# Designs tried in a protein design chat: VHH binders against 8-oxo-dGDP phosphatase NUDT18 (nudt18). Part 4

Target 1, 325 residues: 8-oxo-dGDP phosphatase NUDT18 (nudt18), of Danio rerio (Zebrafish) (Brachydanio rerio) (q568q0)
Amino acid sequence: MDSQSSILEENLEKILRGEGLEFDSVAEQVDPVTLRKNVCYIVGAVIFNSKEEVLMVQEAKRECYGRWYLPAGRMEECESILEALQREVREEAGIDCQPITLLLVQEQGPRWVRFIFLAEETGGSLKTTAEADDESLQAHWWDRKSPLPLRAHDILSLIDAGLKYRRNPWFPVTQPVDFPCHVVCQRLFLTFISSRADADDRLWLLMSNNNTSHHPRLPIVVSFRTYISKAVSKLIEDCMPSSYISVHIRGILGVQHNGRIPGKTDGICFNTLVLLENTEEGAEIGSPPSLETDCYRWQEVTNQGLKAKIIERIKDGSVLPFQSL

## First folded at step 5 (VHH)

Design p29 (from g02k with T58R; framework vhh_8k46_1)
Fold by ESMFold2-Fast, scan of step 5:
Structure p29 (fold): chain B 325 residues (1-325), chain A 128 residues (1-128)
Amino acid sequence: as target 1 above (325 residues)
Amino acid sequence: AVQLQASGGGFVQPGGSLRLSCAASGRTFSSYAMGWFRQAPGKEREFVSAISWSGGSRYYADSVKGRFTISRDNSKNTVYLQMNSLRAEDTATYYCAAGSSPDYLSEYWDELTAYDYWGQGTQVTVSS
């Protein structure tokens, strides 16, 4: 028990720091996702200069020709997420950059994911109209106030998020880490908090019982051409269908991706913080919902420091935001 | 959700023409980008053509540029693929698809994952 508890606590601390864990092969029989065939990943950059002007690129694409947008584009084969970010910014804006943190992960429909970064300029030269090509016509530092014809207004909230984080970070720096994965999946910090008046909060995590490795494991859910959020909801419906609870994805603790072997490592594993909330009005529940399966069990977090860290991340929303479009 | 029904396939000789239609039902598709994909026997499903929600942007695979024309009629909830100068390599089952995020489709109009809804296939056979 002590050795297993120690290993679990070390793994939980690693995930809370945005680090990765080796992917569990419980979904080994599932066909790998392949970039450009059944998954599409987009990277976008929010970059400010010393005057808090934001880097913009003028679109060369027919649909949005001449309109302005953040540097953004599709990830290519054999790229990591960070490599794709640096390539897109260089190609569209002429700027060399380094990521500061992920700001937002967005999903839409089957296996479409967009990664928005706050990044900083490290070199290069701003792309001019003399350098116009199929990637972009030019780049400009926008004061965020002067009239500028935008491709879409969705980026205004992204720019605001970057500015907010730059001034007062509300979650830890979160960067993609290099771990191979062949499917789009989530490793779940699926939490239940029991609160009573004038008593310390108790914290529970859902753990997998189907463990061929003899070590405690967090649940992994695979998205089969559905919304990533929908895969979590399906797990809850399967485990506790009779409970009056709601499922809230609080955010992403970490992003694991490799991309080096096309068709084999094009997957992503999100380490996802999920909160179960009691929806029954007036009912005070001192223990987590009963499970209608032997595949999972509730594990109380009794380490006071670890418990406090997890509850703080949940209550403060101190987690990389995740949004379904 | 939108349901899509593809039609207009058939047998045609090389150099001939066909017009495929994709009718949408359930919800309006005027806010959706529309795409055509095809799958030949023993091959993966591949991109053919796409059209933005307004019809202002149109995209074509290199193999069909200058021969195929995509269009839409939002009043009829229908997208069309006019196929001219057909070749033996155009033989495939043709599928129509709808994507709910027109702005995002400008970056990945040729990706299967950009499309949320898929219609039934219509077979096109180009043979002498």
Scores: ipSAE 0.000, ipTM 0.357, lowest interface PAE 12.3, mean pLDDT 84

Design p30 (from g02k with S57K; framework vhh_8k46_1)
Fold by ESMFold2-Fast, scan of step 5:
Structure p30 (fold): chain B 325 residues (1-325), chain A 128 residues (1-128)
Amino acid sequence: as target 1 above (325 residues)
Amino acid sequence: AVQLQASGGGFVQPGGSLRLSCAASGRTFSSYAMGWFRQAPGKEREFVSAISWSGGKTYYADSVKGRFTISRDNSKNTVYLQMNSLRAEDTATYYCAAGSSPDYLSEYWDELTAYDYWGQGTQVTVSS
């Protein structure tokens, strides 16, 4: 094993553990994203008490006044994702919390991302109607059975995901890590698996030919003016347009964000696990698609332990879920 | 940076209709949520309607729901407010606003602080 392979393998292991890597994309021509100007991040919390009742907040906002929802709100300037989560829960529900894990990342449109957390109560006092303000009217522990007028029913699947994770985690604890980024981008584990009945699975990763030594040579795609899912598809169409493949974002391995310098660190880097599958019915392809560019290359993962870890994450769906709305 | 110019206001009798237009110049119009607010003499500025950057979501104040329709044409960098069944209480200066904070959860669409850029306004007078 040469030194370059060793460095790559260590960096892949770091990403699989939910750790961050320095963002080394120069991309000087791309304008930074800025909260309140061209990007909106929402945080939301699923919090259970010892009876598995879920924390709910009664809305004070005109459009949904009096209806109930999970504690949720917009990230502000100079905040990390975790700081925004703790602030929103404290302002709306009166309680202090600590995140257990991210449960789901959702996107809608080119500039909207929502982070849903499973979190636990660590202190504070449940907000009462005597404390009603512009943030919320009150908070309540909901038994999930009694009638409660909801702002929207989309939260029912979020609550279910939280219960499922709490009882039987299916992916590792995944928390945002503090790495500054000025754009919304993805570092891709773009994978192709060759499976045969009589042989061990082979795994291939798409690698960048022009990356620096600060990171493994994984592709980075900027999602500034497009859906996160669309940016991945565009890269694939640009480098392998003649291939009969489908693109599946399996999920997020890690989230890198700082947020503390306004207009300079409002970006996010997602470490994204992507699977390419044959779309042609009954087709068996033992090799990854031919590339129509010199900007990328296929790299076989020959380290048996690392290969097994990546394939397991893909096949079991053992990654933070990602959803386009 | 966006500059907004509102037009289409005027005098109309109760039950009549007007169409307001807001033309935007500057940076990418399609990346902004657009809103209409109004201010009657001696009153605070209040929310009327908003539309998402894509046009896929629209929001209305209860007082105008069913009577007003907001729409946008991103190819012309213009947002419109079609006002039907006008009432004397709709008399106000109407302002268009652009906010770079689209929101799936509708958190701030009716708040003045959600909007970074404002037009000069166009007067609507509903009177017999």
Scores: ipSAE 0.000, ipTM 0.223, lowest interface PAE 13.2, mean pLDDT 82

Design p31 (from g02k with R27F W53G; framework vhh_8k46_1)
Fold by ESMFold2-Fast, scan of step 5:
Structure p31 (fold): chain B 325 residues (1-325), chain A 128 residues (1-128)
Amino acid sequence: as target 1 above (325 residues)
Amino acid sequence: AVQLQASGGGFVQPGGSLRLSCAASGFTFSSYAMGWFRQAPGKEREFVSAISGSGGSTYYADSVKGRFTISRDNSKNTVYLQMNSLRAEDTATYYCAAGSSPDYLSEYWDELTAYDYWGQGTQVTVSS
């Protein structure tokens, strides 16, 4: 095994652990995203007490006044995703919290990303009606059974996801990591698995032939004026346009964000796990799809331990969920 | 093709009134929230008002609350902004915008990012 294979394997292991890699590559035409101008990030918290009651806040805003919702709000300038979460929970519910894991990332169009966390109470005091302000009227612990007028019912599935994870985690703890990025983009684990009778599974990753680095690089796709999920489809269209391909976004392995310099670090890099299935009639089903470009190549993963880890994450769905709304 | 055509701007004295209109085409109007934003010279574009697709919810910036009224006529594919008690600080180009965001995300209607389609704008000048 050469030094290039060792560097690739080290980088793959880092991403699989939810760690980040430096983002230093950009497309020439890509403009930086700016919080509150052309991108909006929302954070929300699912927090349970020892009785499995969930933290709720009563809305102070005119249009949903008196209705109950999870602690949630917009990220502000010069804060990280975790700082935004802790600030929103403190402002709306009066308590201090520590994030346990991301539970879900949701997108709505090219501009909206919502980060839902499972978190735990670490201090503070539950906000009372005497402390009512523009952020919220009060907070309380909901038994999930008593009638409660909700602002929206979308949170019921979020609460269920948090409860499920709390009792029996199905993916590794996944936290945002501090890496600056000026665009919304994805670093792709774009995988193809070949399964044959009487043989172990073989695994390939799509690799960039970018000549600006001496190290092997995973493809990076930028989302601009389109859904994050659509950026994956564009890559496939560009490198294998005539193939009969089934594309499965399995989920997110990691989230990279900084946010400390408004307009310069308001971007996000998602490390995204994608499974590609070749459904082309007459093609050899044991081989990855033929590439119609020199910009990318297929790289077989021959390290048995690393291969097994990646295949298990794919088959078990052991990845942070991602939803397009 | 999606089109938003804003009109009704002009010159008005302080304390006067104007009604802006935005005619929409190329999409299912009742399924989209409509917003008004404004931009004064040398300043960034700021939120003014928004209305849900059904017209059941309306939103206003604090600076215009009580003076401006947003409304819509889904049969005519048009959104309106009635501007009363105009002030010199209301001088700006006014833009209409359409967004497909769900009503349960209503707290975010004041964000530029909630809107997918934008009109070319109509100039409002308040001076004596």
Scores: ipSAE 0.012, ipTM 0.446, lowest interface PAE 8.3, mean pLDDT 84

Design p32 (from g02k with R27F W53Y; framework vhh_8k46_1)
Fold by ESMFold2-Fast, scan of step 5:
Structure p32 (fold): chain B 325 residues (1-325), chain A 128 residues (1-128)
Amino acid sequence: as target 1 above (325 residues)
Amino acid sequence: AVQLQASGGGFVQPGGSLRLSCAASGFTFSSYAMGWFRQAPGKEREFVSAISYSGGSTYYADSVKGRFTISRDNSKNTVYLQMNSLRAEDTATYYCAAGSSPDYLSEYWDELTAYDYWGQGTQVTVSS
């Protein structure tokens, strides 16, 4: 094994554990994202008490006044995703909390991202009507059955996801890690699996050849005019335009963000697990699609332990869900 | 299902006028702020104008102030953009958008991310 193969394997193991890698420079010039000017991040919390009642807050804002919702709000400058979560829960519900895991990442349109956490109560006291302010009127533990006027019904699926994870986790604990980034981007774990009836599965990863450090790098795709999910599809179309393949974003392996320096570190890097599947009926897949560019290459994963881990995560969907709205 | 249907675009000479309409359905229109954005070929989508849920607050991009007027009719579930003194640089596809609270963010009302629902757009071409 040469040193480059060793470094790649170490980096893949780090990503699979939800850890981060330093953000590499983007090849093309892109404008930095700036929180609250051209990018918006929302954090939301699903918190249960010992009775499996869910924490709810009553809206103070005129447009949804008196309606109930999960503790949620916009991230502010100079804070991490976890700091934003803890601040919103404290301000709206009076509760101190700690995140258990990211539960879901959602996107809508260019540069709107919502991070939903499963979290637990660690202190504080429920906000009462006597404490009502511009942030919320009060907080309650909802039994999920009694009639309650909701601001929106989208949270019902979030609450269900939280219950499901709490009872039987299907992916590893995944939490944001501190790594600065100036754009919204994805580092792609872009996989192709060759399956034959008479042989063990073989696994390939798409690797970048645009490497000034001479070390193997995973592809980076930047979102700036379209959905994050569409940036992945565009890369595939650009390098494999003649291929009969479908692209499946399996989910997110890790989230990298810093937020400490306003206007300079407001970006996010998602470590994204992607599966390519051949769409030809009855095709026996022997090799990955041919590339029509010198910018990328297919690299087979020959380390048996690492290969098995990656295939298992893909097969079981054992990865943080990602949803385009 | 939420729908935003933009109409009223077309061809106009410099100095002319057009009125765009956006008909909304599938949500409580009177509880949402409405915005207009535009996208010219090869450029990113940019803010044009916004109006609060009540019509009490309006916001305009500097490039359109004094020329464009946003208004709404909550009884008809429709938002309007009256465009006067049109210029070649106003040529774009115009999109209407609905958001729960752009007016809460008086300093951020021009964010694309403040809007939850988007229409399919209507083309405006200003040429001689």
Scores: ipSAE 0.000, ipTM 0.202, lowest interface PAE 13.3, mean pLDDT 83

Design p34 (from g02k with R27F Y59D; framework vhh_8k46_1)
Fold by ESMFold2-Fast, scan of step 5:
Structure p34 (fold): chain B 325 residues (1-325), chain A 128 residues (1-128)
Amino acid sequence: as target 1 above (325 residues)
Amino acid sequence: AVQLQASGGGFVQPGGSLRLSCAASGFTFSSYAMGWFRQAPGKEREFVSAISWSGGSTDYADSVKGRFTISRDNSKNTVYLQMNSLRAEDTATYYCAAGSSPDYLSEYWDELTAYDYWGQGTQVTVSS
């Protein structure tokens, strides 16, 4: 094992624990992202009380006036994602909260991302109609059964996800970590699994080729010009176009962001778990797809502990969900 | 290739009217929300108005509400901005933009980030 392999294994373990890594160079040169100019980040909260009633706010905005929704709003400059969440809940519902975990990341690309959290009440007072302002008219705890005029029904699946996680978590607690990023990008665990009935599964990761003393790099794709999901698919098509495969984003292993540096960048790095599956009927594929480029290589994961952890996350879907709108 | 071509700008006295047009090509126009933004010298680009893909919903910045009207003709791939009671403060380069935001995200139409494609500007000068 050389020093490059040791660094790779350490980095893989950090990512699997939800930790951040230094921002790597990207293949494409793109302008830095900045809130209000070329990216928009939304935070939303699913909060239950001891009776499993969910926190709702009554909209004050003209286009949805009087309708009910989860506490949600735009992230502002000089905030972390968690600070934005706590501010929105306080402004719209009057309560203080602490995030438990991310429940879902949604995109409407290329420049719109929504972070949905499961959070818990820690203090404050529920906002009343006497306190109505431009942020909201009031807040209340909804029993999830009584008729309530909703702004949109998309939140019903969010509430269900929160309840499911609260009762039986299926992925590890995943929280944004404060780490500078210049663009909206993904660091890819792009995986291929070979299975035989009579042998242990084998696992490969796609790696960027490095013929210098630079540290080993996982592929990075930038989403600024396209959807996050589309950027991954395009990379696969470009490097293995003759293969009969499908690409599946299994979910997100970690989120890096630092919005606290004024006048800098509001970039985000997602550490993304991706699975390649053979789409050719009746084909038995024991080897990863052949690459039609020198820019990347397949690296077999031979460390038994790391291999087992990665395969388990893939097969069990034990990762933060991701959705394109 | 995607193109948005804004036109109809010019010189007008305070209290006058202008109608801007934005002709779109290279994408499925009827599936996109359309917006108008403006930028005055030395200032940031600001929201003016937006219209949903169907034309069923519109939004306006408070500074132009009651004076400007946005409309679209999906058969002609064109969005319009009728500007009435023009003021010196309306002097700016006006840009049209197209975005694929879902209807429930209409509250974000005033965000630059809601728009995928941007057109060339057309200059509007309100002066006596």
Scores: ipSAE 0.005, ipTM 0.380, lowest interface PAE 10.1, mean pLDDT 82

Design p41 (from g02k with W109F; framework vhh_8k46_1)
Fold by ESMFold2-Fast, scan of step 5:
Structure p41 (fold): chain B 325 residues (1-325), chain A 128 residues (1-128)
Amino acid sequence: as target 1 above (325 residues)
Amino acid sequence: AVQLQASGGGFVQPGGSLRLSCAASGRTFSSYAMGWFRQAPGKEREFVSAISWSGGSTYYADSVKGRFTISRDNSKNTVYLQMNSLRAEDTATYYCAAGSSPDYLSEYFDELTAYDYWGQGTQVTVSS
C-alpha cells in the first residue's frame, strides 16, 4: 500500500465511526446556508423513563394550545445540533438530558431538515403548570395508551423508532459533529458489490479524480435546494447516463454541522451510504457500471476487514435511517 | 406543477382595506399549504400569513395579527388575504406561495424554505 491508500483506509474507518472529515471544495457555486433565510433545522427528543413512558410537553402556542407533543423546536444560529436539543428539552420540559443517538433524519422539500434523537434524562425537574410560560404549559410522562390530545400524529412513528432502538439497537450510535461547512451537501459512499457463489464478495467505491496529486476523496454533492435522492441521481446521470441501474440510499453514516464554528453559516454534510445495482439485461456480473467521465473512477476495496465492515452495514441496513417527506 | 397569480394590490390611505387574491392552476391545489409573504423596499422578504391545505390551521405574523385574515376556497383554487386597518409599514410587494405540507406545518410555516412555488408579486402602497 502506498501512503494514499493508507490515508483512504483511515478516512473510510473515520466515517464508519461517525467522525468528520475536512472538505477539499464543492464544485457547485451556491450561496451559504443560513438558518431562517434559506434553511430550517428542527430538533426533537424521544426520552423514556424506566417504565417506558415517553416525555411529552403541553403546547403554549395559541394555534395548538393545550395539545401534546415531543420536546421539539427550531435550531438557532450559532449553536450545535446537540446544544439545540438540550436547550429545547430544558426550556419545554424542565429536565436536563444527554443524547444517546440520532434515530432518524427527515427532509421535506428543499432545505428543511429534522433531527430526531433518542436521549436520556440526566437531571433537572419535570416542568409543572406553576412554571407555565411561552415555551410550554407543562411536561408529563405518557404511557402511550391513555387518551392524550396530540398536536400532530407524526410523532407516533418517532416514539416507536426510539422504543425499537432502546430495546434492540440495529445501527451504531451516530452523533452530529462540529465541522466547517457553508452548504448542505453529501459525501457519498457510492458502492457496488459483486457476489459469486464460489468466491468472496468484491466491493467498489466511486472516487473523485479532482485531487489525484494529494489525498483520494469520496464524491461530494450539494443537496441545497434539492432532496438527497435528487442530488445522488444528478451525480449518477453525470457519471453513468447510459447505465440501467437501481439506486438504494441505505442511510446516513455521520452528520457534520458548522454550528458554533465562526463564519455565520449553518452548513451540513451528511456522510451517506448508497448501493448501486446494475439492472442491464446481459450485464457483466462482477463489474461496476462503466463511467462516461474523467471526473470519477471506481476504486476496489481490497482490505478484507474494511470491505467486510462496509458490506455488513449495507446488507444488514445497519445505518441511521433517512426519510424524505 | 402549481402556478400562482397574485392580484388585488393598489394604493390606499392609512386605515383603509384591501383584499388580495392568489389564483392557482393545477388539479392538486387542495393538497398544498398556502402562504403570504411581503417585501418592502430595502428589506428582506418576511412572513405575513399561512393556511393549511384543509383550512383548519392559520398562522399570522405578530405585526398583522388581528388586522389580516387568510382564507381559502379549494373549489375556486384561490387563497385570499383580507387586509384591514392598513398602516404605512404594510407598504410592500405581496407574494403568495404554495408548499407541500406534512402534518407538522406548524414547525416551519414562516420559513421561505417551506414553499416550493411562488406567484408574481402584487404591490400594496399605504400612504397619504
Scores: ipSAE 0.000, ipTM 0.323, lowest interface PAE 11.1, mean pLDDT 82

Design p42 (from g02k with W109Y; framework vhh_8k46_1)
Fold by ESMFold2-Fast, scan of step 5:
Parts: structure tokens; C-alpha cells; sequence
Structure p42 (fold): chain B 325 residues (1-325), chain A 128 residues (1-128)
């Protein structure tokens, strides 16, 4: 074990804990994203009271007037993801809240990302019809059984995810961490596992061969005019033949965002866990797919404790879910 | 994929009217939400108006509400902006835009990110 391996292992442990790493510059220059101009972030809250009733808001907007939805809205300039969440819940429902964890990240290309949180009530007063304004008409605790005219039924699966997590968490608490980023991108834990009946599982990570750094780096892919998940597939197609592999995005290990400087820090970095399986007829069993580029290399994870943690997260699906719409 | 061509700009006196047109190429025009944005010299691009794919929902910036009307003709692949009671403050280059996802239009109709395709601008100058 050399100093380079020690640095890599420390960085992997930080990412596995949901912490951030400084964003290294992308190899290809991409113009910064700017909130409200070329990227849109939505936050939404699933909040339960002590009776397991879920917080709902009655819409004031003409196109969905009188229909009910989760507290949700667009992020504004100069605020963090968590600040946006707390502001939207207070504006629409009148209560103060604290996030427990991210439950789900959804995307529609690099332009639109929605962050759904499980959160808890910490104060304030439930918004009444006497307080109706252009943000909302009122808020109510819904028993999830009584008839309620919903704006859209997509929130039912979000409420169910919140209940499931609240009763039996299946991934570690995952919160956005304060790290500036100027683009929408992913740092990839792109993994291959070799299993043999007579030996312990072996684990490989795809590493970047960046000539400007002597320290090991995980690949970074920038999303531009396409789904975040599509950017992962493109990297794989660019460095190895498609006929060799099946790609499984397991989920998100962490979310890095700052937002303090409009036009400079409106980007996001997702730490994304990806499992690669070799499906080629006649493929060499127990070896990662051959690379057709000098830009990347396979690095075996030989630290037994770290290897076990990563393999468990992969096999159990113990990661924040990520969905492309 | 759609290409957009804005037209109808020009010089007009305060209180006058102009009608802007945005012609689209492609068979999928009727499935796109359409928006109008404007940019004055030295300022950032701002939202003016938007219309859903069916024409059933329309949105306006507060500064133009009651003066401007957005409409579309899906048979002609064209969106229109009727501009009445024009003011010096309406002087700008006007851009039309098409968004591929109308289902979320009510959440982000005034965001530049809602729109995938942008036309070349048409200049509107309101001066006496």
C-alpha cells in the first residue's frame, strides 16, 4: 500500500459516508449552468406527523386550483437545496421543517432535477384558509385514505417511499453537502465484481488516467442536453464495446451543491454508484471488460473492509434512488 | 428536433401595436409548449409569455398581462404574440422557444431551462 492508495481509500470512505470531494476541473470545457436560465431544480417534501398523516398543500395556481399536492417548488438564486426545501414548506404549509434524508432524485435531462426529501416538522403553524395567498390556499394533514382531489398521482409513490424509509431505512441518511460546482455532473463509482465459489469476491473501480494529476481520480461525466443516466452510458460506450456489458445504475452516494454565486456555483455533482456486468458470449470470466482507450484503467480494491462495504451497498441496493423521467 | 424563426418586429410609437410570429419546422410542433422571452441591451433574458401544447393554458409576466396575448395555430406550426399598448420599456429583442415537456409547464414556464429550442430574435423598438 503506497500513499496514493491511502489517499484513494480515504476519498472512497468519504464518498461512502455521503461527504463531498473537491470538484476537479472537467477535461473538456463546458459553460457554467445558471439557475433559472439553463437549469431548473425542484424540491419537494414528504412530512409525517405523529399519526403518520402526510402534509399536503392546496394549490392556488389557476391551472390546478383547489387540487392537493406535496409541498414543492423551484429553487431560487443564492439558496442551497436545503434552504429551498425549508422556504417552500414554510411558504406553502406554514410550518418549519428539518430534512431527515433525501428519498429520491429524479431527472429530465440536464435541465430539470427534482430532489424529494423525507423531513420532520420542527415548528410553525399549519397554514389555514384565512392565510390563503398566491403560494397556496391552505395546508392539511392527510390520512392517505380519505378522498382528496390530487393535482397529480405521481406523489403517491413518493409518499410510499417516505413511509418505507421511516419504518425501515434501506440506505444511509444522504444530505446535500456544500461544495461549489459550475456544471451538472457525476463522479462515477463504476464497479465490476468477480465472484468465484472458492474465493472472496474481488472488486474493481474504473479510474481516470489524468496526466495533470499524480493522484488517483474517479471518472467525472458532464451532462449536457441529455439525461444524466445517458452520460454514464456514453462514457461506457466510448471506453468499452456495448456488446460486452450490462449497465446498472444502483443509485446516488452523495449530492454536492453550493448555489451561493449565481452563474458560478449553480451546478451539481452526483456521486453515482454503477455496477457493470460482462454479458458477452465467450467473455473471460472473473476479469473486468477490456478497455479500448488509454484514458481509463481498472483499479482493484484490495482493502478488505472497504471492498466489503462497497459490495454490500451494491448487492443490497443500499443507495439513494435515482430515476430518469 | 425543431427550428424556430421569429418575425414581425420593427419600430413602433408608444401606445402602438405589433404582432410577432414564430414559425416552426417539424411535425412535432403540436406536442411542444411554446414561450416568448425578451432581452433589452445590457439586461438578462426575461420571460414574457408561454402557451401549452394544446393552447388550453397561457401564462404572462406581470409587466405584460392585459396588454399582450399569446396564441398558436398548430395547423400552421406557428405561435403568435399580439403586443398592444406598447411602452418604451418593451424595447428588446424578442425570442421564441419550444419546450419538449408540457406536463411540467406550470412549474417552470418562466425558466429558460424549460425550453430546448430557441429561435433567432426579432427586434422591437418602441420610441417616439
Amino acid sequence: as target 1 above (325 residues)
Amino acid sequence: AVQLQASGGGFVQPGGSLRLSCAASGRTFSSYAMGWFRQAPGKEREFVSAISWSGGSTYYADSVKGRFTISRDNSKNTVYLQMNSLRAEDTATYYCAAGSSPDYLSEYYDELTAYDYWGQGTQVTVSS
Scores: ipSAE 0.000, ipTM 0.394, lowest interface PAE 10.2, mean pLDDT 83

Design p43 (from g02k with E107D E111D; framework vhh_8k46_1)
Fold by ESMFold2-Fast, scan of step 5:
Order: structure tokens, then sequence, then C-alpha cells
Structure p43 (fold): chain B 325 residues (1-325), chain A 128 residues (1-128)
């Protein structure tokens, strides 16, 4: 129906703009996640001054004492991702900051997620050795060339990503939005593109079936005791086990989190852009793979403007990067 | 998969010592970081100590630093917690845990979510 199609299109536009949608249901029953019991979130900041020197903090922790790192730390109960970022930068470096964008989302093992931001200094004073405390010993601006004993070298690629984005952004500004969620899950923009030399590109989205709502819904996949990337692959295997296809997580369109009520809103919903590609050599595919389930259906995107936006994000890689470590 | 068996708990007077042992029955023990956590009545489970897969890095909660020592013997698939100068506030059920050995252990050594496998626990009571 036109009304249902209009609601779907508006919801897709909202997600493409980095806005959130209400989280209402999951396909299976899963206990809520709780910070420091079964989920851990890390925030980190890449901040440059006008000389492209990067903000570094000297570690006060016994295990890495005296080594340098980006301002970073764990999210605490009752705070949002942005509140955690601003708190960590203030505590460790003495400055106030505002996020410019998420640069990268990383996962490792079950339920560990790190959010790396590009941010800018908005106030405060750079922390000196006279102000040393349990959070950090001091902060300074690193020229990225002088010898500096680092806590770990993983931050070098993060600094490079921030510098690259600062000089020439390749994806839109992407910020966490304040929507409660009780599990770690992904709302999937699972896409299939039919590209033929003699025709315009056609775009298909996987939609959830058997909903009792009056409009179509994107699939929700829950991650529990496995990598976020593996949860997507499991859904594809369950729906299309006989298909010769590759699954590519292109990146994250949006991050939904509230965190304000421990044990109830410690979850995260990622709006995830996924590309499904045929791996069968020489095949021209005019339609997406057949589904071996009634739980999902393919829906063609016929709105020309919406189709063009989604295909552009996919082909240009114009989407927040996501990495499994 | 790893199965963990904790032992060595018991009753001890303040100022006494106990050594806890955690035996793993899996062949992949040497690839796991190991931790000790404790839970006192009416409280949440809290971090006590952790050791990297190689034994090269050790971590301690401030409340036990200088009194407790964590060690491991990969040839025996066992991790140990030597507890000295015990106090009444050390009374708790002690759990051993095994987690994937990530390069980022220092970021979340005290976080329950870093640990995939848990032992049944062993009770330590410090009282007189």
Amino acid sequence: as target 1 above (325 residues)
Amino acid sequence: AVQLQASGGGFVQPGGSLRLSCAASGRTFSSYAMGWFRQAPGKEREFVSAISWSGGSTYYADSVKGRFTISRDNSKNTVYLQMNSLRAEDTATYYCAAGSSPDYLSDYWDDLTAYDYWGQGTQVTVSS
C-alpha cells in the first residue's frame, strides 16, 4: 500500500541521515545486556590542533605507567556515548571537547565494542604534571614524528584515519543518537544490487515478514557471545543456505544508545549497511537470491532518489567504517 | 571450550594466608587470559586479579595490591591466587575466569565481559 510504502521510505531516509528508529522487538528472547557484566564499551578521541598535532595523554595506570595514548576509557553506568567521550577527555587531558563525527567502530570477541571519535577542542586547559592524578599524569600535543613511548601502536591507524577524515571527509558526519536498547543488535540495510550493462541499477532490501505492524520493518539481528559480523552471516545462512553469495558489511549508518538505566538501556542498536554479492562466476543476476524461509522477503526500492542515495553510499564506501579485530 | 575447577578456599583468621587454585580441563588453556573475581553477600561480582596468557602481565585491584599474587603454570593448566594478610572484607566466593587473550587486555582486565568461561567458585571466609 502507498501509505505503508511512504512510511518505509521515510524511515529509510531517517536512517540514512543518521537518525534513529524506535526499537520494539527481537526475533528471539535474549536477556538484557548490562555494562561490566556481559558488555563493555570503550570510547576514544582523536583531536587535532591547527598544526595537525594530536592530543595525547600520559598513562597513570600501573600496567602502562608513563606511556602515551589517545584520551580513552570505558563507558560508565548511566551515561551516553557522547557523555563518556567528553568525560574521558576532560578527566585525562583537561580540555572540553565536542565530537565532529564517529571515525570507526571496532569489535573484539563477545560484547567488546570501541567507539573512536574525531573531536575538537572547545575549552578547558591542557593538563600539566602539576595536575597529575589517577586519570592521567599529563597531556600534550604530539607532532606524530618525535619519539614518544606509546602504550600500544593500535592508535597509529586511528590517528591516520582522523587525519584523513579531517583533510577530506569520505562519509557523512555520524553521531550516536539517544534511543534506548536493551540488547546489542543490528538493524540491517541488507542490500542486493542488480547491475546490467543494458539497464539502470536495481536495488533490493531484505524486509522482515510476519510482523503485526501496519508497515514493513528492516531485519533485526541480535549478537550474543559472538562477533557482531558473525550474527549477520548467520542470518544469511539461515535465509539463503544454498546461495553462492558473499556478505560484506559496508559500515554503520547510525548508532542508537541511551545507557541511562543500568540493566535496561545498556544495549546498542547499529543501523548496518550490508552488501550481498553473487560469487558465482559469469552469472548475470536480475533478481536477488531465493529465500528458504517465510520470515523475510525481498523488496525492490523503486523510489529513484532513495535508490540513488543508497547505491551511492555502497559504491563510494561513504559510510562509517566497522572493523572486527 | 574450557572447563574451570576452583579450589583452596576455607576458613582463616584475619592476617592469615590462603592459596586458591584454578585447574582448566581444556587443551587451549595457554591461549587464554585468566582472572580472579569475587562476590561478597549482597554485592556485585568484582575484579580481584588477572594474568595474561604468557604470564608477562599481571593486574590487581587496588584493595588487594601488595597482599595478593596471581601466577600461572601453563604446563599444569593451572592459575593460582596467593592471598596474604587476609582481612574480614576479603570474605567472598572467589571465581576464576578464562577469556580470549586480546591485545587490549589492559583496557578491560577488570571487566566481566572480557571473560568467556567461569568456574563454580570457592568460598573464602575471614573471621574470628
Scores: ipSAE 0.010, ipTM 0.376, lowest interface PAE 9.8, mean pLDDT 84

